# Designs tried in a protein design chat: VHH binders against UDP-D-glucose 4,6-dehydratase (TGDS). Part 4

Target 1, 355 residues: UDP-D-glucose 4,6-dehydratase (TGDS), of Bos taurus (Bovine) (a6qlw2)
Amino acid sequence: MSVAGRAESLGPPDSFAKRVLVTGGAGFIASHMIVSLVEDYPNYMIINLDKLDYCASLKNLETISNKQNYKFIQGDICDSHFVKLLFETEKIDIVLHFAAQTHVDLSFVRAFEFTYVNVYGTHVLVSAAHEARVEKFIYVSTDEVYGGSLDKEFDESSPKQPTNPYASSKAAAECFVQSYWEQYKFPVVITRSSNVYGPHQYPEKVIPKFISLLQHNRKCCIHGTGLQTRNFLYATDVVEAFLTVLKKGKPGEIYNIGTNFEMSVLQLAKELIQLIKETNSESEMENWVDYVDDRPTNDMRYPMKSEKIHGLGWRPKVPWKEGIKKTIEWYRENFHNWKNAEKALEPFPVQPPFV

## First folded at step 4 (VHH)

Design b02 (from f06r with R54S T104V; framework vhh_8fcz_2)
Fold by ESMFold2-Fast, scan of step 4:
Structure b02 (fold): chain B 355 residues (1-355), chain A 121 residues (1-121)
Amino acid sequence: as target 1 above (355 residues)
Amino acid sequence: QVQLVESGGGLVQPGGSLRLSCAASGFTFDDYAMNWVRQPPGKGLEWVSGISWSGGSTTYADSVEGRFTIIRDNDKKMVYLQMTSLKTEDTAVYYCAKGYSPTVIYLRDYEGQGTQVTVSS
């Protein structure tokens, strides 16, 4: 269950130029964003609101935890009274909204929780931010809202056609966020990111799960054929995109944050086996692959155009070869970043569509 | 634009050996299982052998097990069928076939043009 309450230091602002609320900041992407903001903007107070769900870890923030311009508050975005009080007490100027349930496989089993956290929680947050007259609200969404396509690249004007409960919840949350721009001219910006990889990711997602399985002498578990592809962005590149949107993003706009680097799950498994097991033999690689039941729905591709954010001056910089090597090394040293990491490696129970 | 080009067929005597080759193009070769299927004169298609995407798993029809070996070379985008102890009942047109998935070797979504194998004295 989520816990609610008032955390330490809900006092008025001291000597800071801006006060930035980052939701879900002990999670994967948001923790990198917080580290960057705390280190590079010492004149900003960075407030991390996180309920510390299973995939979060405060160890993701250990390098900045004692900084004078950083504050952690444990709380749930779904607690409307607490959230309103937080905005009033902390005098928030900017919101970066990362907090969400993101596990697609879990969303087929716990679909109502995804609606509650991702839709209701986002509505609570944007409402409180509007009442507090926040000067910028950035909602972090996903490329999965477009649905899949084999031959078409989606731009920000493309219709949303989500195919799983996670993507559906994110698409619905976008509608609530966008309605505040339409109704009130409240300065919201929506981002839709490709899959992100890098340090700090709870190892339930394909890249860190395969890395961790292989480092523990276990086989990569591939859902279905493994021919489904994803586009991957390194964590620091995504942080640079969010900084670009924060500085140059236009209120009311949507920005795709993507990459042309596309890889199938099978190709990913092959490369990780080669790097971690130190084999160049494809026949040996198959010993490290196991096939499991497919998801009820599993889109083949999530291709999107990112020309709009390129116009703001952002492009991905980290080559895959560099990013994946850094990621492998991070998990070798930091698997116990989460006490429940072993649970992430277990096969997920999947319900067939007609059960 | 999937293309499969078989070669290596011909006339051999019973007990002889023959190696069939299949050159693949137009798809990511190492993402798919590959198969050999054959059509004997006056009969339907019969699945002969399959090999997974890496070459780590192979399977054979009961009629050819112990006599035929399926091999792939992913660098060259080739699949081979090494046939030994050939019997007159092995006479058929042999087709290379792309699998539907990396490991589902009995499902075929494309077949090549074929190469004739005749086993006679």
Scores: ipSAE 0.013, ipTM 0.551, lowest interface PAE 7.9, mean pLDDT 86

Design b05 (from f06 with K103E; framework vhh_8fcz_2)
Fold by ESMFold2-Fast, scan of step 4:
Structure b05 (fold): chain B 355 residues (1-355), chain A 121 residues (1-121)
Amino acid sequence: as target 1 above (355 residues)
Amino acid sequence: QVQLVESGGGLVQPGGSLRLSCAASGFTFDDYAMNWVRQPPGKGLEWVSGISWSGGSTTYADSVEGRFTIIRDNDKKMVYLQMTSLKTEDTAVYYCAKGYSPETIYLRDYEGQGTQVTVSS
């Protein structure tokens, strides 16, 4: 009954040890984080705030959607009145902030939208979290804030030199987050991740796009020479890094979450062609690649040192061979996880929004 | 510079055992998965086994599952391949490989000369 409501429901909000807000939780990385938190921390209430943009899917959360310690709320982090009300109503203790526009190529043609979502939205969220006196605010940033380097490995003290609008918006959002630590000693932590791959990623990024193109008998589209490299980290390893930062991360600190596993876009395309098309012939592999015009800016490498988080006890565990096989298998069965997935396979037009 | 030095190969009778060793230098060893691959006479590279950065996860090719065991010692920066119940078909040059999948010849990340294993009567 309502008078004895604890017997009929999850109990009052204070029956949970912590109430965790995860923004963008129907997206790629955040959905894995939510699944892990819901399954492994039944005494935590996990609240997913997502506006359900084109790259999100609630199917990413089907396995935990009916759990008593999980709640989905549809809303936009840029709605300042709604966000403030959410913190007051839900009594948030911890924030994991994943919500962002992440498509680098899109950022060159829609730069103001990236500023609005990534900068303004983050400022709204950290302000509301500060007013609500949350005990930890984790901002999820990117290795791209450092800019590229052929010979220098970046640590967390390295200067930010972003070279595209996406990276610029993330760097600017970091500044707003850091300012709350400097001004108020509000307990923020910033993470900067290498490229992440795995299940649940909308197939506009290089790994799931190439997998999906090849599975649909289409060619890999390589920007420029394909000699640019990226470091790749499997989705479950990144979740373990966030859990490590959540438990052991120090307020005011920045943590690189990287891997030394580095591969060029051309090497990646060749490996995926061999695995999916089952060929070792150079001439056959060349039939599965198309070269397209390069981006306005395209950094050659994003090398990061992750010794700081290693000191907290985290290291990546999933070998590339295992992770890529699981990823290929997942996309074979789940390409229609998004109703608009076919649009992700089209070559990216660099045309302005007119015509 | 990445350097991998394999050792422990030799001539052995069918049904015998050998332990291969790989000494690693020039990189942060405990940040990388490590693999063993082999090249039989007149054939291409065949992936044999892999071990995660911590040693907590191992994988094996079907041809060696149950017969070979991959082990690492992060303090010594060593990877080992314990081979038992050796067959004539296991005859190959064995290479230690850092990091990513060795199934793609062009994507190999190894620096070692390999160690020859010959299984023959």
Scores: ipSAE 0.000, ipTM 0.118, lowest interface PAE 20.5, mean pLDDT 82

Design b06 (from f06r with I105W L107T; framework vhh_8fcz_2)
Fold by ESMFold2-Fast, scan of step 4:
Structure b06 (fold): chain B 355 residues (1-355), chain A 121 residues (1-121)
Amino acid sequence: as target 1 above (355 residues)
Amino acid sequence: QVQLVESGGGLVQPGGSLRLSCAASGFTFDDYAMNWVRQPPGKGLEWVSGISWRGGSTTYADSVEGRFTIIRDNDKKMVYLQMTSLKTEDTAVYYCAKGYSPTTWYTRDYEGQGTQVTVSS
């Protein structure tokens, strides 16, 4: 075969105005992006490249899987020969790069896997995209690249000071992406988003894990004190941000995609207990929380300024009360979206085995 | 409705100590994190320290960590800031501030005159 992967990876139709490669498209955020692109841009061919790791589910794309402007290709961004061949055969115009290992707790145990996928894989992809002369490459990064701060809100000119292997891998990948702009004026754009919540998220992250634990009559497990805060952005709002950057973002620029909505892990647990267990008794709420040992490093806050993307016309629209209720309802009906979802609910061990 | 009354400030030599107090009323004190913020002369507000709703956890700005201790007494509806090894850079009006939740950052809506701390020879 000319292209490694499944039969659907062979040759694109000639009738499409643009061909968009979305990496990691069976995952959380990228699946919402694909649904939006397939439905709203029927003249674009949307190509999903995903290796189908443990947190991916093709059920996230079930509503659009049979659309004429959608194609799934199973493959690994780290396979440089395959990736090069894919760009040659599919005639890619635009790349949206979401594929990454994102589980911070796993990054402390499996740091080299995060470097391999997030750094090497990104370098393979941006190199192939440059050689294929794509017209726009969007790299999806994280607010964690700044490191934490109690006093200072970071803008896009702020230095990167990552404090965990996941954030370090994302920061390193940004450097490879940025170097293609500096060296070749290859049209890359970097985005750095706050924590995203919503449907389609594998339930290993704090919001869907706590929702699913409580819906199964189990306790929320909190690492350390629970006083660390995160800023939360609803999945559809972040998709609108990516569409804004795709349409109006300038090559070589970085865009923070954040929200001023900030919540601690402990406050999040309290609100989810109130919503799911229908109690506001402190004594009853305490019965739904267990504390586990903290991570080796755990930043207190990741505060970002997002004025640059506001200048492009984007602002978050979904209020927390609306977004969290939709998310709770989705997990009630769709927990078995992943066959291995029960494994996601296990507490991360204090001394996990090395794999 | 929310009322916060700060006290305990004054003039102190570098290396000295002061204890600030804040009396809270007009809300369910036990349900909210409490914070200390300060405003140095001619500058904006700086967050200094926070304490969770039940006193189980405390946080500090890098500039004061190891020198300041935040304490609360829920029975008396009081929050305190014990300041040691004071520096001239600590000179500011100090305000206590109600958090918007049991465990997260303060609101900018604080109702008090503040208490002046001046660290000078």
Scores: ipSAE 0.000, ipTM 0.110, lowest interface PAE 22.4, mean pLDDT 83

Design b08 (from f06 with Y100W K103T; framework vhh_8fcz_2)
Fold by ESMFold2-Fast, scan of step 4:
Structure b08 (fold): chain B 355 residues (1-355), chain A 121 residues (1-121)
Amino acid sequence: as target 1 above (355 residues)
Amino acid sequence: QVQLVESGGGLVQPGGSLRLSCAASGFTFDDYAMNWVRQPPGKGLEWVSGISWSGGSTTYADSVEGRFTIIRDNDKKMVYLQMTSLKTEDTAVYYCAKGWSPTTIYLRDYEGQGTQVTVSS
């Protein structure tokens, strides 16, 4: 029968152009990615797979949780039977793989847990994605896979020389992902990001930990000298980089996602003390700093060239002054975003005794 | 690239006073502790005094406590050593040294050429 009506829906809610799986989506970076995809791509179905470990919060997704193109599934990427079933039932077209243990200091105490989640879990996921004939698999890695350097900027052709268990697990996971491109021409892309800061980060990392300590009238704990530097990239700029890689990234390629903005841990502490405690006195600022023994391995710098992704049309846009003020404001209002957030502010053992 | 330039030494009589200066360049001065170290003729290096990155904390060797004062000016990138009640035992070449702690007596990564202090009649 012929129907000539013009008053029909553009599509039912269950009819989408692409179905995107985001792993670890209740976590820091992946939650920003999900918010952007859900709001800006209403014709895409966004599926969040998260096991909800200690650093995840569904409150990170509160603004989009009721959207028709969003779905949350609680599960573990290490559960191979569950993961295979998920790909078969959800008909996944694209995978954005963020799920990982990311706490470097904790990795020295719980190294095998990091290997299990980051290596085995990634292998399970890429295997299931390959079997399901996914059209694009993006693996989210780290600048720490290069190791540190005082005098050389690493590009994507540089050798991987990780110096801690977290970085080692990410480097090993990259090898499994890359092998699927080499063996099967399965369309994988690897990204290596600088340190990311912004809202939604569990406060165990340097920026949110120092903000939260200071907002609770506690001192910034600096490991070692505080002269080690990191390059910082705002969360929304990283999301734009992932969108650029999704649209223009070439299968089999690696893309550094970095920034030229570099700051030492001591410089960061001083600036956060000035902003949060509203003091310009250096002697007053020193009252808000404590020094603790350094971790077993702590690279001084992680310098990267990002010319390859610049060629795709991406550059960071958010100035540090703007990003850090937004981040401070967010933690002031949202510290209880995580159950037991106070535990993140406790010191962790940096080196267990040898037995 | 890192440069430390000491000045202000000279010949003084016992009980006299002298002010040493150290001009720093090539690094972010207010991120580092600064120290004064001396080398008497025919002896090893001896740590004298240290000052924290803000100037809020100072420490002194027992031999100079109450006689010497360490000061810094972060705007001018200068560290000073005000010496009073000088003794013949204070005769030495004085060096300023960049450090991460005001009590780190063995970190001498960026010493300059030094300035000679001679206390004699």
Scores: ipSAE 0.000, ipTM 0.416, lowest interface PAE 11.3, mean pLDDT 84

